VH-VL binders against GTPase-activating protein rrc-1 (rrc-1). Designs and how they scored, part 25

Target 1, 194 residues: GTPase-activating protein rrc-1 (rrc-1), of Caenorhabditis elegans (q20498r280to473)
Amino acid sequence: LELTDLYMRTGKKVPVIVEKCCASIEDQGIVTGIYRQCGIQSNIQRLRAKFDSGAEPDLHEFGQRDIYSVSSLLKQYFRQLPNPLFTYQAYPKLIEAFEKEDSLSEKVESLRFSLETMPEAHYRTAKFLMEHLTRLCKSKSLTDMTSKNLAIVWSPNLFRPPPTLNGADTHLLSGLNVHTAICDFFIENSESLF
Below, E stands for the ipSAE of ESMFold2; O stands for the ipSAE of OpenDDE; V2 stands for 0.75 times the mean of E and O plus 0.25 times the DockQ between their complexes.

## First folded at step 18 (VH-VL; framework fv_refanezumab)

Design k56 (from k47 with heavy chain N54D; at its last look DockQ between E and O 0.78; V2 from the best seeds 0.00; counts 0 for: pae E 2.001 > 2)
Fold by OpenDDE, look of step 18:
Structure k56 (fold): chain C 194 residues (1-194), chain A 121 residues (1-121), chain B 112 residues (1-112)
Amino acid sequence: as target 1 above (194 residues)
Amino acid sequence: QVQLVQSGSELKKPGASVKVSCKASGYTFTDYYMNWVRQAPGQGLEWMGEIDTDTGKPNYADDFTGRFVFSLDTSVSTAYLQISSLKAEDTAVYYCARDDFYDLGYYFDYWGQGTLVTVSS
Amino acid sequence: DIVMTQSPDSLAVSLGERATINCKSSQSVLYESNNKNYLAWYQQKPGQPPKLLIYWASTRESGVPDRFSGSGSGTDFTLTISSLQAEDVAVYYCQQYYNWPTFGQGTKLEIK
């Protein structure tokens, strides 16, 4: 289901599954390798099915036993969005803004503008997720997850080149992973960007 | 005490349908997932899938999609397995078994007594 | 799917002797987050449903005699009956639940 469609149906600017998973992880997921360590597929599927049915499983209770399945569920949710969190429409603007501007202030301003062009559901969810990851970085001494590490894990789940730009775009992902760099920048500058 | 009681043996012709019931008692029905396991004569155990007794959402194993349908009647703490377009190869004992998603692993601590479904022309 | 392979397919053991059944998984069923092996053992007697014996590879279900024990980790597991009794004649199955549940093909245990 599209993020915008979900917003239209529920009136929730941020999906319940995202809010609940992030809350559970902030409470119980301050552990080594959070978001890197994989969960159990059967548990992930069960949790996903419950949320899809409109239920709200008790992730506090579940997280006490298997927090890595909660983190895997969250990544999977974004990965499976028909239109990525950072939309196909905003993608070229984000890449251009990130590569074109040299100064920090100009880069922040350009990216902020590009982010605001996204649909409300995508913008609010992106803001929520980046703020969550920024908070999580404060516990890097316990998790070993820096902003860069989190960006490495999350960027494949949040960015996809538009199908129309595949093979035609000069911004081919060779060498430096621009998605990871942008994601890392979003985490480090979330307060200024959103 | 926890009990799972299944419906009696069935004799069906190819192409017919059958519906097996599994009535639970002695515990809160909606706190445990219900699973179905098939065992052909003289063969091993095959997990067919599960149903979330709280939401009614089923998950089917790859080999048990299409003709197999899990359902519930929570008012009587009963799970159902329906098999349509029966084939001779569907001849087997079918078991219901519960598992605890939160407190226990994905293993089956209680089983029904099994229901023999025979498909013969 | 994770494939479970038991060995042997059949076993004959004298009364009072040790019976050993092995189970191998095609991939590890050890979950690193909790260091638990997602492996169970069942006993099935003729005309009866399977009965849970062991879960988490080595935890004995309530009411199961002490002579039954489970061991192993990762991909290799063993069910041991320290002293075979007449009532232990049955088919035994291992089952992983790391992914969607799958069973071994079963081991028939008889008295020699």
Scores: ipSAE 0.791, ipTM 0.893, lowest interface PAE 0.7, mean pLDDT 94
Fold by ESMFold2, look of step 18:
Structure k56 (fold): chain C 194 residues (1-194), chain A 121 residues (1-121), chain B 112 residues (1-112)
Amino acid sequence: as target 1 above (194 residues)
Amino acid sequence: QVQLVQSGSELKKPGASVKVSCKASGYTFTDYYMNWVRQAPGQGLEWMGEIDTDTGKPNYADDFTGRFVFSLDTSVSTAYLQISSLKAEDTAVYYCARDDFYDLGYYFDYWGQGTLVTVSS
Amino acid sequence: DIVMTQSPDSLAVSLGERATINCKSSQSVLYESNNKNYLAWYQQKPGQPPKLLIYWASTRESGVPDRFSGSGSGTDFTLTISSLQAEDVAVYYCQQYYNWPTFGQGTKLEIK
């Protein structure tokens, strides 16, 4: 299900699964390698099925036994969005703005403009997620997860080039390195960007 | 007392269908997953898949994604296994077994008595 | 899939003696995040459904006699019956639940 359709159906700008998983991670997931360590696939699949059915499982009880499946589920949720969090539509402008040789101030302004073109559900969910990741960076002494480490594991789940641009734009954009770099920039600068 | 009571044995011809029931009592039916396990004569145990009794959503093991259908009637705390287009190799005892979602362990504390399905020409 | 291999396929043990059944998984069933081994043992008497004996490798299910114990970690596990009784004649199965469940092939226990 696309984020905009979910927003229209529920009236919630941030999906319940995103809100509950982020809250669970901030409550029980300040642990070594959060988001880097993989959960158990059967636990992840069961938990996802509960959310997809409209159930709201008790993530405090679940997370006491397997918090890494909660963090894995959240990454999977974003990876499987039909339109990625940082939409196909905004992708070219975001990459262009990030790679342009500008002052920091001009880069932030250009990125902010491009982010604001996204549908409300994408914008609000991106803001929510990036603020969550920024808060987790403050616990890096406990988690061993810096903003760079989080960007490495998160960027594959957040950015996809549009299908119509795959061949030509993939060569121009230098591939996966730029996705990690822009994700790291978003985590480090979330207050200025959102 | 927790109890899982299955329907009686079945004798079927190839190509027919069968529906095995598993009635639960002594606990809150929707708090536990229901699992189906097959045991062919003289052979070991084979997990077929599960159904979430809270949502009704089934999940099948790879070898059981075609002719096998799990379903529920929560008003009578009953799970069902339906097998269509029966083959001779479907001859087996079929067990229902439960597990607790929040234990996050796929071990089965209670089992039904089993239902023998025999498929012969 | 995680393949579970039991040994021996069958054994005969005198009443009152110790019986040992081994189970080996094709990959570790220890989840390092919670330090638990995702392994269970079942007893199946002739004409009956399986009965849970042990879960988390070493935790005895309620009502199971204390002569049954489980041990091991990672890929190698053991079910031990410290003093065999006549009613212990059965086939014993190990089962992993680190991912979607799979069972060992079974070990038939007889009285010598």
Scores: ipSAE 0.573, ipTM 0.827, lowest interface PAE 2.0, mean pLDDT 91
ESMFold2 (binder alone), look of step 18: mean pLDDT 93; pTM 0.947

## First folded at step 19 (VH-VL; framework fv_refanezumab)

Design k57 (from k54 with heavy chain N54D, light chain E32S; at its last look DockQ between E and O 0.53; V2 from the best seeds 0.63)
Fold by ESMFold2, look of step 20:
Structure k57 (fold): chain C 194 residues (1-194), chain A 121 residues (1-121), chain B 112 residues (1-112)
Amino acid sequence: as target 1 above (194 residues)
Amino acid sequence: QVQLVQSGSELKKPGASVKVSCKASGYTFTDYYMNWVRQAPGQGLEWMGEIDTDTGKPNYADDFTGRFVFSLDTSVSTAYLQISSLKAEDTAVYYCARDDFYDLGYYFDYWGQGTLVTVSS
Amino acid sequence: DIVMTQSPDSLAVSLGERATINCKSSQSVLYSSNNKNYLAWYQQKPGQPPKLLIYWASTRESGVPDRFSGSGSGTDFTLTISSLQAEDVAVYYCQQYYNWLTFGQGTKLEIK
């Protein structure tokens, strides 16, 4: 289900699965390698099915047993969005603003403008997630996860180049490096961007 | 006292259908996943899949998609296994077994007594 | 799929003697994040459903006699019956639950 469609159905700008997983990670997930270490696939699939069916699983109890499956679930949720969190439609302008602007203040302003063109559900969910990741960076001494480390594991789940770029350009690998860099920038600058 | 009580043995012809029931008692039915396990005569145990008793969502093992359908009637704490287009190779004992979602372990502390389904011409 | 292979396929042991059943997984079932081995053992007597003996590789289920013990880690596991009783004649199955679940092929235990 697309984020905008979920918002229209529920009236919630940030999906319940995103809110609950972020809260669970901030409560129980200040642990070594959070978001880097993988959970158990069957635990992740069961938990995802609970959320998809509208159930309300107790993430405190679940997380006591397997917090890495909670963090893996959250990454999977974003990876599987039909339109990525940073939408196909906004993607070209976001990449252009990040690569072409040299000064920090101009880069922030240009990116902020492009981010604000996204549908409200995408914008609010991106703000929520980036602020969550920014807060986690304050615990890097406990987690071993810097903003760069988080960007490496998160960017593949947040950005996909539009299919037309794939059809016109076979150099998709170069886009992967920029995705990490822009994700790191978003984590480090979320307060000024959103 | 936890009990899983299954329906009685079935004798069927190839091409027919069968529906096996598993009635649970002594615990909160929706707190546990229900699993189905097959054992052909003289053979080992084979997990067929599970159904989430809270949501009704089934999940089938790869070899058990298609002709095998899991369902529930939560009002009577009962899980069902339906097998359509029966083949001779479906002859087996079929067990229901439960596991606790929050233990995050797929081990089965209670099993039904088993239902023998015999498919012969 | 994680393949579980038991050895031997069958064995005969004298009453009061030690029985040892081995189970090997095709890949590790140890989840380093919680340091648990996702491995269970079941006993199945003739005409009966399986009965859980051991879970998390070494935790004995309630009501299971002390003569049953599980050991091992990673890919190699052992069920030990320290003093075989007549009532222990059964087929024994290991089962992994690290990624979904699979059973070993079973080990038939008989009295010699």
Scores: ipSAE 0.668, ipTM 0.859, lowest interface PAE 1.4, mean pLDDT 91
Fold by OpenDDE, look of step 19:
Structure k57 (fold): chain C 194 residues (1-194), chain A 121 residues (1-121), chain B 112 residues (1-112)
Amino acid sequence: as target 1 above (194 residues)
Amino acid sequence: QVQLVQSGSELKKPGASVKVSCKASGYTFTDYYMNWVRQAPGQGLEWMGEIDTDTGKPNYADDFTGRFVFSLDTSVSTAYLQISSLKAEDTAVYYCARDDFYDLGYYFDYWGQGTLVTVSS
Amino acid sequence: DIVMTQSPDSLAVSLGERATINCKSSQSVLYSSNNKNYLAWYQQKPGQPPKLLIYWASTRESGVPDRFSGSGSGTDFTLTISSLQAEDVAVYYCQQYYNWLTFGQGTKLEIK
């Protein structure tokens, strides 16, 4: 289901699954390798089915027992969006903005503008997720997950080249691909960007 | 005191439909997932799928999509298995079995007695 | 899909002797995060539904005799009956619940 369609059906700018998973992880997921370590498919599948049915399961008890399946569920949700969180339409604008500007202030301004061109549901959800990841970075001493590490894990789930752009034109920046670099930038500058 | 009681044996013609019931008692029906397991004569156990008794959402195993439908009547704590367009190979004993989602272990601690469905011309 | 393979398909054991049934999964059912094996064992007697014996690979269900034990980890598991009794004649199944649910093909245990 498209993120915009979900918003139209539910009236919620941020999906319940995203809010619930992020809250659970902030409460119970301050553990080593959060978002890097995989959960188990049986738990992930059952949780996903509950959310897809319109239920709002309490992840408190579940998170205490298997927080890595909650984190995997969240990544899977974004990965399976028909239009990525950072939309196909915004993708070229984001890449251009990130590569074109040299100064921090100009880069932030250009990216902010590009992000605001996205549909409301995508923008709000992106804002929510980036703020969540920014908060999580504050606990890097406990999780070993820096903004860079989180960006490495999350960028494949949030960015996809538009179908018209084949994977032949890959962008690399200082050993990191452009998606990871942009995601890392979003996490480090979420307050200024959103 | 926990019991799963299934409906009686069925004899059907090919192409017909059958609906098997599984009535739960002795526990809160909506706290446990209900599963369906098939066993052909002289064969092993096959997991068919599950249904969330709280939401009514079914999940089917890959080999049991299309003609198999899980449903509920929560007012009487009953789960149903409907099989349409019956075939001879559908001849089997069908079991309902519960599992606890909150335990995060999907093993079956209680089973129905089974319902034999025979499909013959 | 995770495929469960039991061995042997059938065995005969004398009363009072040890019975051993093996179960192998096509991939590991050990969850590294909690170090639990998502594996169960069932007993089924003729005309009856299966009965849960063991879950989490080695935990006995309530009411199950002490002579039944489960062991193993990862991909290789074993159900052991330390001293076979007449009432233990049945078909035994292993089941994984790591990725959906699948059963082994079953092992028929008889008295020699």
Scores: ipSAE 0.778, ipTM 0.891, lowest interface PAE 0.7, mean pLDDT 94
ESMFold2, look of step 19: ipSAE 0.637; ipTM 0.842
ESMFold2 (binder alone), look of step 19: mean pLDDT 93; pTM 0.950
ESMFold2 (binder alone), look of step 20: mean pLDDT 93; pTM 0.949
OpenDDE, look of step 20: ipSAE 0.650; ipTM 0.854

Design k58 (from k54 with light chain L101Y; at its last look DockQ between E and O 0.50; V2 from the best seeds 0.00; counts 0 for: pae E 2.6 > 2)
Fold by ESMFold2, look of step 19:
Structure k58 (fold): chain C 194 residues (1-194), chain A 121 residues (1-121), chain B 112 residues (1-112)
Amino acid sequence: as target 1 above (194 residues)
Amino acid sequence: QVQLVQSGSELKKPGASVKVSCKASGYTFTDYYMNWVRQAPGQGLEWMGEIDTNTGKPNYADDFTGRFVFSLDTSVSTAYLQISSLKAEDTAVYYCARDDFYDLGYYFDYWGQGTLVTVSS
Amino acid sequence: DIVMTQSPDSLAVSLGERATINCKSSQSVLYESNNKNYLAWYQQKPGQPPKLLIYWASTRESGVPDRFSGSGSGTDFTLTISSLQAEDVAVYYCQQYYNWYTFGQGTKLEIK
């Protein structure tokens, strides 16, 4: 389910799964390697199914015992979006804005314009997630997760190049370094960008 | 006191259907997943899948995605296994067993007594 | 799928002697973040449903006699009955619950 479609169904610009996972991580996830360490697949699948059915599992209780499945669930949610968080449509503009501008202020301004082209649900969810990751960076001495480390594990879940026309795919591994760099920039500058 | 009480044995012909029940008591039915496990005569245990008793959503093991249907009636704390188009190979004892997802106790702490389904001409 | 392989397939042991059953998983079932092995043992006596004996590889379920012990970690696990009693005649199954559920093929324990 597209983020815009979910927003139209629920009236919530940020999905409940995103809100609840971020809250649990900020409460209980100040632990070594948060988002880097993987959870258990069956736990993740059961939690996802509960959210997909409209149930709201108690992630405070669950996260006390298995926070890495909560963090893995959140990454999986974004990876499985039909249109990525930063959208196929905004992807070329975001990459160009990031690579073209040399000064920090011009880069921020150009990226802001490109981010604002995204549908409201994508924009608000991106703001929510980036601010969450920015807050987590304040605890890097406890988690070993710098903004760069978070960007490494998060960028594959947030950016996908658009498919080629006529059904041919290009190799999707190209551009991974730039995805990490732009994600890191978003985490470091979320207050200015959103 | 936790109990899982299953319906009685069934004798069926190939091509028929059967519905096995598993009635739970002594605990909050919707707090636990219900699992179904098959044991053919003289053979080992096979996990068939689960049903989330709160949402009603089933999840089937790969070999059980066709003719096997899990369902619930939460008003009577009962889970059901329906098998359609019965084959001789479906002759087995069918068990229900629960697990507690939130306490991270995914092992099966309580089992039903089993229901023998015999499929013969 | 995580494949669980037990050995031996059958075992005959004299009353009062030690019985040892091995279970090997094709992948580790140790979740290092909580340091738990997602491995259980069940006893199935003739004509009865399986009964939980051991969970987390080594924790006895309530009411299980002290002669039953579980050990091992990662991929290699052992169920030991230190002094076999007549009522211990059963088939014993290991089960992983790390990623969904898989049972070992069972080990039939008999009195010699």
Scores: ipSAE 0.504, ipTM 0.801, lowest interface PAE 2.6, mean pLDDT 90
Fold by OpenDDE, look of step 19:
Structure k58 (fold): chain C 194 residues (1-194), chain A 121 residues (1-121), chain B 112 residues (1-112)
Amino acid sequence: as target 1 above (194 residues)
Amino acid sequence: QVQLVQSGSELKKPGASVKVSCKASGYTFTDYYMNWVRQAPGQGLEWMGEIDTNTGKPNYADDFTGRFVFSLDTSVSTAYLQISSLKAEDTAVYYCARDDFYDLGYYFDYWGQGTLVTVSS
Amino acid sequence: DIVMTQSPDSLAVSLGERATINCKSSQSVLYESNNKNYLAWYQQKPGQPPKLLIYWASTRESGVPDRFSGSGSGTDFTLTISSLQAEDVAVYYCQQYYNWYTFGQGTKLEIK
């Protein structure tokens, strides 16, 4: 289901699954390798089914908190969106803005403008997720997950080239994939961008 | 005192439908998932899927979509398996099984006695 | 899907002797987060439903005799009956519950 369609159906700008998972992770997910460690597939699917049915499952339903299954569920949710969180429409604008501007202030302004062109549901959800990841970075001493590490894990789930773009159009920046670099930038500058 | 009691044997013609029941007792019905497992004559066990007894949401195995429907009547602590458009290859013993969860895992601790469904012309 | 393969398909063991059944999964069923193997063993006697014997690869279900033991980790598992009794004649199944549920094809155990 598209984020915009979900918003129209539920009236919630940020999906309940995203809010619940992020809250759970911030509460009990400050553990080593959060978002890198894989969860239990059966648990992930059970949780997803409940959320898809309109339920708000108790994330303690498995007797103990399975935080890695929760984090995997969240990544999977974004990966399976028909239109990525950062939409196909905004994709070229984001890439151009990131590559064109040299100064931090100009880059932030250009990216902020590009982000605001996205549909409301996508913008609000992106803001929510980036703020969550920014907060999580504050606990890097406990999780070993820096903004860069989180960007590496998350960028494949949040960015996809539009179907009209060839895979060869992807660029590397300073040894990192451009998607990873942009995601890292979003995490580090979320307060200024959103 | 946990007990799962299934309905009796069924003999059906191809194309007909059958509904097997599994009545639970001795525990809170809505606290555990109910699973269905098929066993063809002389063959092994096949997990068909599960149903969330709280929400009624089923999860079907890939090979058991379409003609197989899980349902509940929580007022009588009963799970149902309905098979439509029966085929000869549906001839099997069907089991209901409760899953118990412990330390992030679900395994089948109690089973019904099984229901033989025979499909023949 | 995780495929479970048992070996042998059938075996005959003398009373009082050791019986060994192997089970191999197509991928690891070890969850690194809790370091547990999502593997169970079931016993099925003729005309009866399966009965849970072992879960977490090596933990005996309540009421299961001590002669039954499970071992292994990752992809290779073993069910051992240290001293076969007459009532142990049955078909035994391994099951993974890491990614939904799949069973081995079963091993028929008979008395020699």
Scores: ipSAE 0.413, ipTM 0.789, lowest interface PAE 1.4, mean pLDDT 92
ESMFold2 (binder alone), look of step 19: mean pLDDT 95; pTM 0.961

Design k59 (from k54 with heavy chain N35D N59T; at its last look DockQ between E and O 0.30; V2 from the best seeds 0.00; counts 0 for: pae O 7.4 > 2)
Fold by OpenDDE, look of step 19:
Structure k59 (fold): chain C 194 residues (1-194), chain A 121 residues (1-121), chain B 112 residues (1-112)
Amino acid sequence: as target 1 above (194 residues)
Amino acid sequence: QVQLVQSGSELKKPGASVKVSCKASGYTFTDYYMDWVRQAPGQGLEWMGEIDTNTGKPTYADDFTGRFVFSLDTSVSTAYLQISSLKAEDTAVYYCARDDFYDLGYYFDYWGQGTLVTVSS
Amino acid sequence: DIVMTQSPDSLAVSLGERATINCKSSQSVLYESNNKNYLAWYQQKPGQPPKLLIYWASTRESGVPDRFSGSGSGTDFTLTISSLQAEDVAVYYCQQYYNWLTFGQGTKLEIK
């Protein structure tokens, strides 16, 4: 289901699954390798089914919280969006903005403008997720997950080139691909961008 | 002394409905999920889905959506399987099985004796 | 969906001899985080419900005779009956519970 359609149906700018998973992770997910380690597929599927039915499952229903299944569920949710979190429409604008501007202030301004062109549901959800990841970075001493590490894990789930574009035009920046670099930038500058 | 006792055999016409019961005893009913498994004559086992005995929320396997409904009566520690618009292909033995979800192990340590549902014109 | 494939479909073994049933999953059912295999074995006799024999691939259920053992990891698993008894005649099923729940097609074990 499209984010915009979900917003129209529920009236919630950020999906409940995103809010619940992020809250759970911030509460009990400050553990080594969060978002990097895989969860149990049965748990992930069961939780997803409940959320899809409109339920708000108790993330403690399995007796003990499987935080890695929760983190995997969250990644899976974004990966399976028909239109990525960072929309196909915004994709070329984001890439151009990131590559064109050299100064931090200009880059932030250009990216902020591009982000604001996205539909409300996508913008609000992106803001929510980036702020969540920014907060999580503050606990890198416990999780071993830096903004860069989180960007590496998350960028494939948040960015997809539009169907009309082939991956041949992707550029690497200092050992990171452009998607990872942009995601890392979003995490580090979320307060200024959103 | 855990025991799952199911209702008796059913003979139905195509298009009719059937409701199978599974009464649990010897343990706290809400401490375990209840799952349903189908077995057509001479065939293997098919997992149909589960029901959360705490919330009453069911989860169905992909092949068992629509005509299949799981429900509960917690006051009598009983789970129910309802099948509507019965077809000949629904002829099978239906089992309820206890699912120990607390240890994250979705294996079935106790089973009902099974209920044969026969659908014939 | 994870597909479970047992082999053979049927076998006949003499009393007192070893019986071996194999089960293969289409993808790994090993959870890397806890190093557990989400795999169970069941025994079903005619007119009876299945009975749990093995869970976590190798843990024997309480009351199950020592002659039953489970082994394997990842995608390949084996149920072994070290010395077949007359009461062991049944259909045996493997079941994964790593990604939803699916059963093998079953293996019919008879006495030769």
Scores: ipSAE 0.015, ipTM 0.561, lowest interface PAE 7.4, mean pLDDT 90
Fold by ESMFold2, look of step 19:
Structure k59 (fold): chain C 194 residues (1-194), chain A 121 residues (1-121), chain B 112 residues (1-112)
Amino acid sequence: as target 1 above (194 residues)
Amino acid sequence: QVQLVQSGSELKKPGASVKVSCKASGYTFTDYYMDWVRQAPGQGLEWMGEIDTNTGKPTYADDFTGRFVFSLDTSVSTAYLQISSLKAEDTAVYYCARDDFYDLGYYFDYWGQGTLVTVSS
Amino acid sequence: DIVMTQSPDSLAVSLGERATINCKSSQSVLYESNNKNYLAWYQQKPGQPPKLLIYWASTRESGVPDRFSGSGSGTDFTLTISSLQAEDVAVYYCQQYYNWLTFGQGTKLEIK
């Protein structure tokens, strides 16, 4: 289900699965390699199915036993969105703003403008997620996960080039090259961007 | 205490259907997944899939998509396995077994007694 | 798919002697996050459903006699019956639950 459609159905701008997983990770997930280490696929699928049914499983109990399946579920949720978090529509402008602007302040302003063009559900969920990752970076001595490390594992789940992009721009760039860089920038600058 | 009581043996012709029941007692039915396991004559155990008794959502193992349907009646704490278009190779004992979602251990502490389904011309 | 292979397929052991059944998984079933091996053992006596003996590789289920023990880690696991009794005639199955679940093919234990 697309984020805007979920918002219209539930009245919540940030999906329950996103809110609950982020809270669980901030509470119980300050552990080595969070978001890098993969969970157990059957646990992830069972947990996802409970959220999809509208149930709200007790993530405190679940996370005490398998927090890496909670973090893996959250990444999988974003990877499977029909329109990615940073939308196909905003993608060219975000990449252009990030690559073209030379000064930090101009880059921030251009990115901020482009982010504000996204549908409200996408904007609010992106804000929520980036602020979560920013807070998590403050625990890197415990997790071994820097903002760059988080960007490496998160960017494939957040950015997809539009299918209509004819190989003229970022298709030749590594997803880890530009997508990682912009994701790292978002994590480090979330306060000024959102 | 905890019991899983299955319906009796069935003798069916190819092409027919069968519905095996598994009635739970001694615990809160919707707190546990119900799983189905097949054992053909002289063969080992084969997991068929599960149903979330709280949501009603089934998950089928790869070899058991199509003709096999899991369902529930939570008002009588009963899970069902329906097999349509029966074939001779469906001849087996079918077990129900429960597992606990929050234990995160996919092992079965209680089993039904099994239901023999025989499919012959 | 994680394939579970038991050895031997069948064995005969004299009353009072040690019986050993091996189970090998095609990939590790040790989850580093909680340091647990996702492996169970079942006993199936003639005419009965399977009965859980061991879970988490080495934890005995309530009511299971002390002569049953499980050991091993990663890909290699062992069920040991320290002093075989007549009622232990059964087929024994290992089962992984690291990613969904699969059973081993079974090991038939007989009295010699």
Scores: ipSAE 0.491, ipTM 0.790, lowest interface PAE 2.7, mean pLDDT 90
ESMFold2 (binder alone), look of step 19: mean pLDDT 93; pTM 0.948

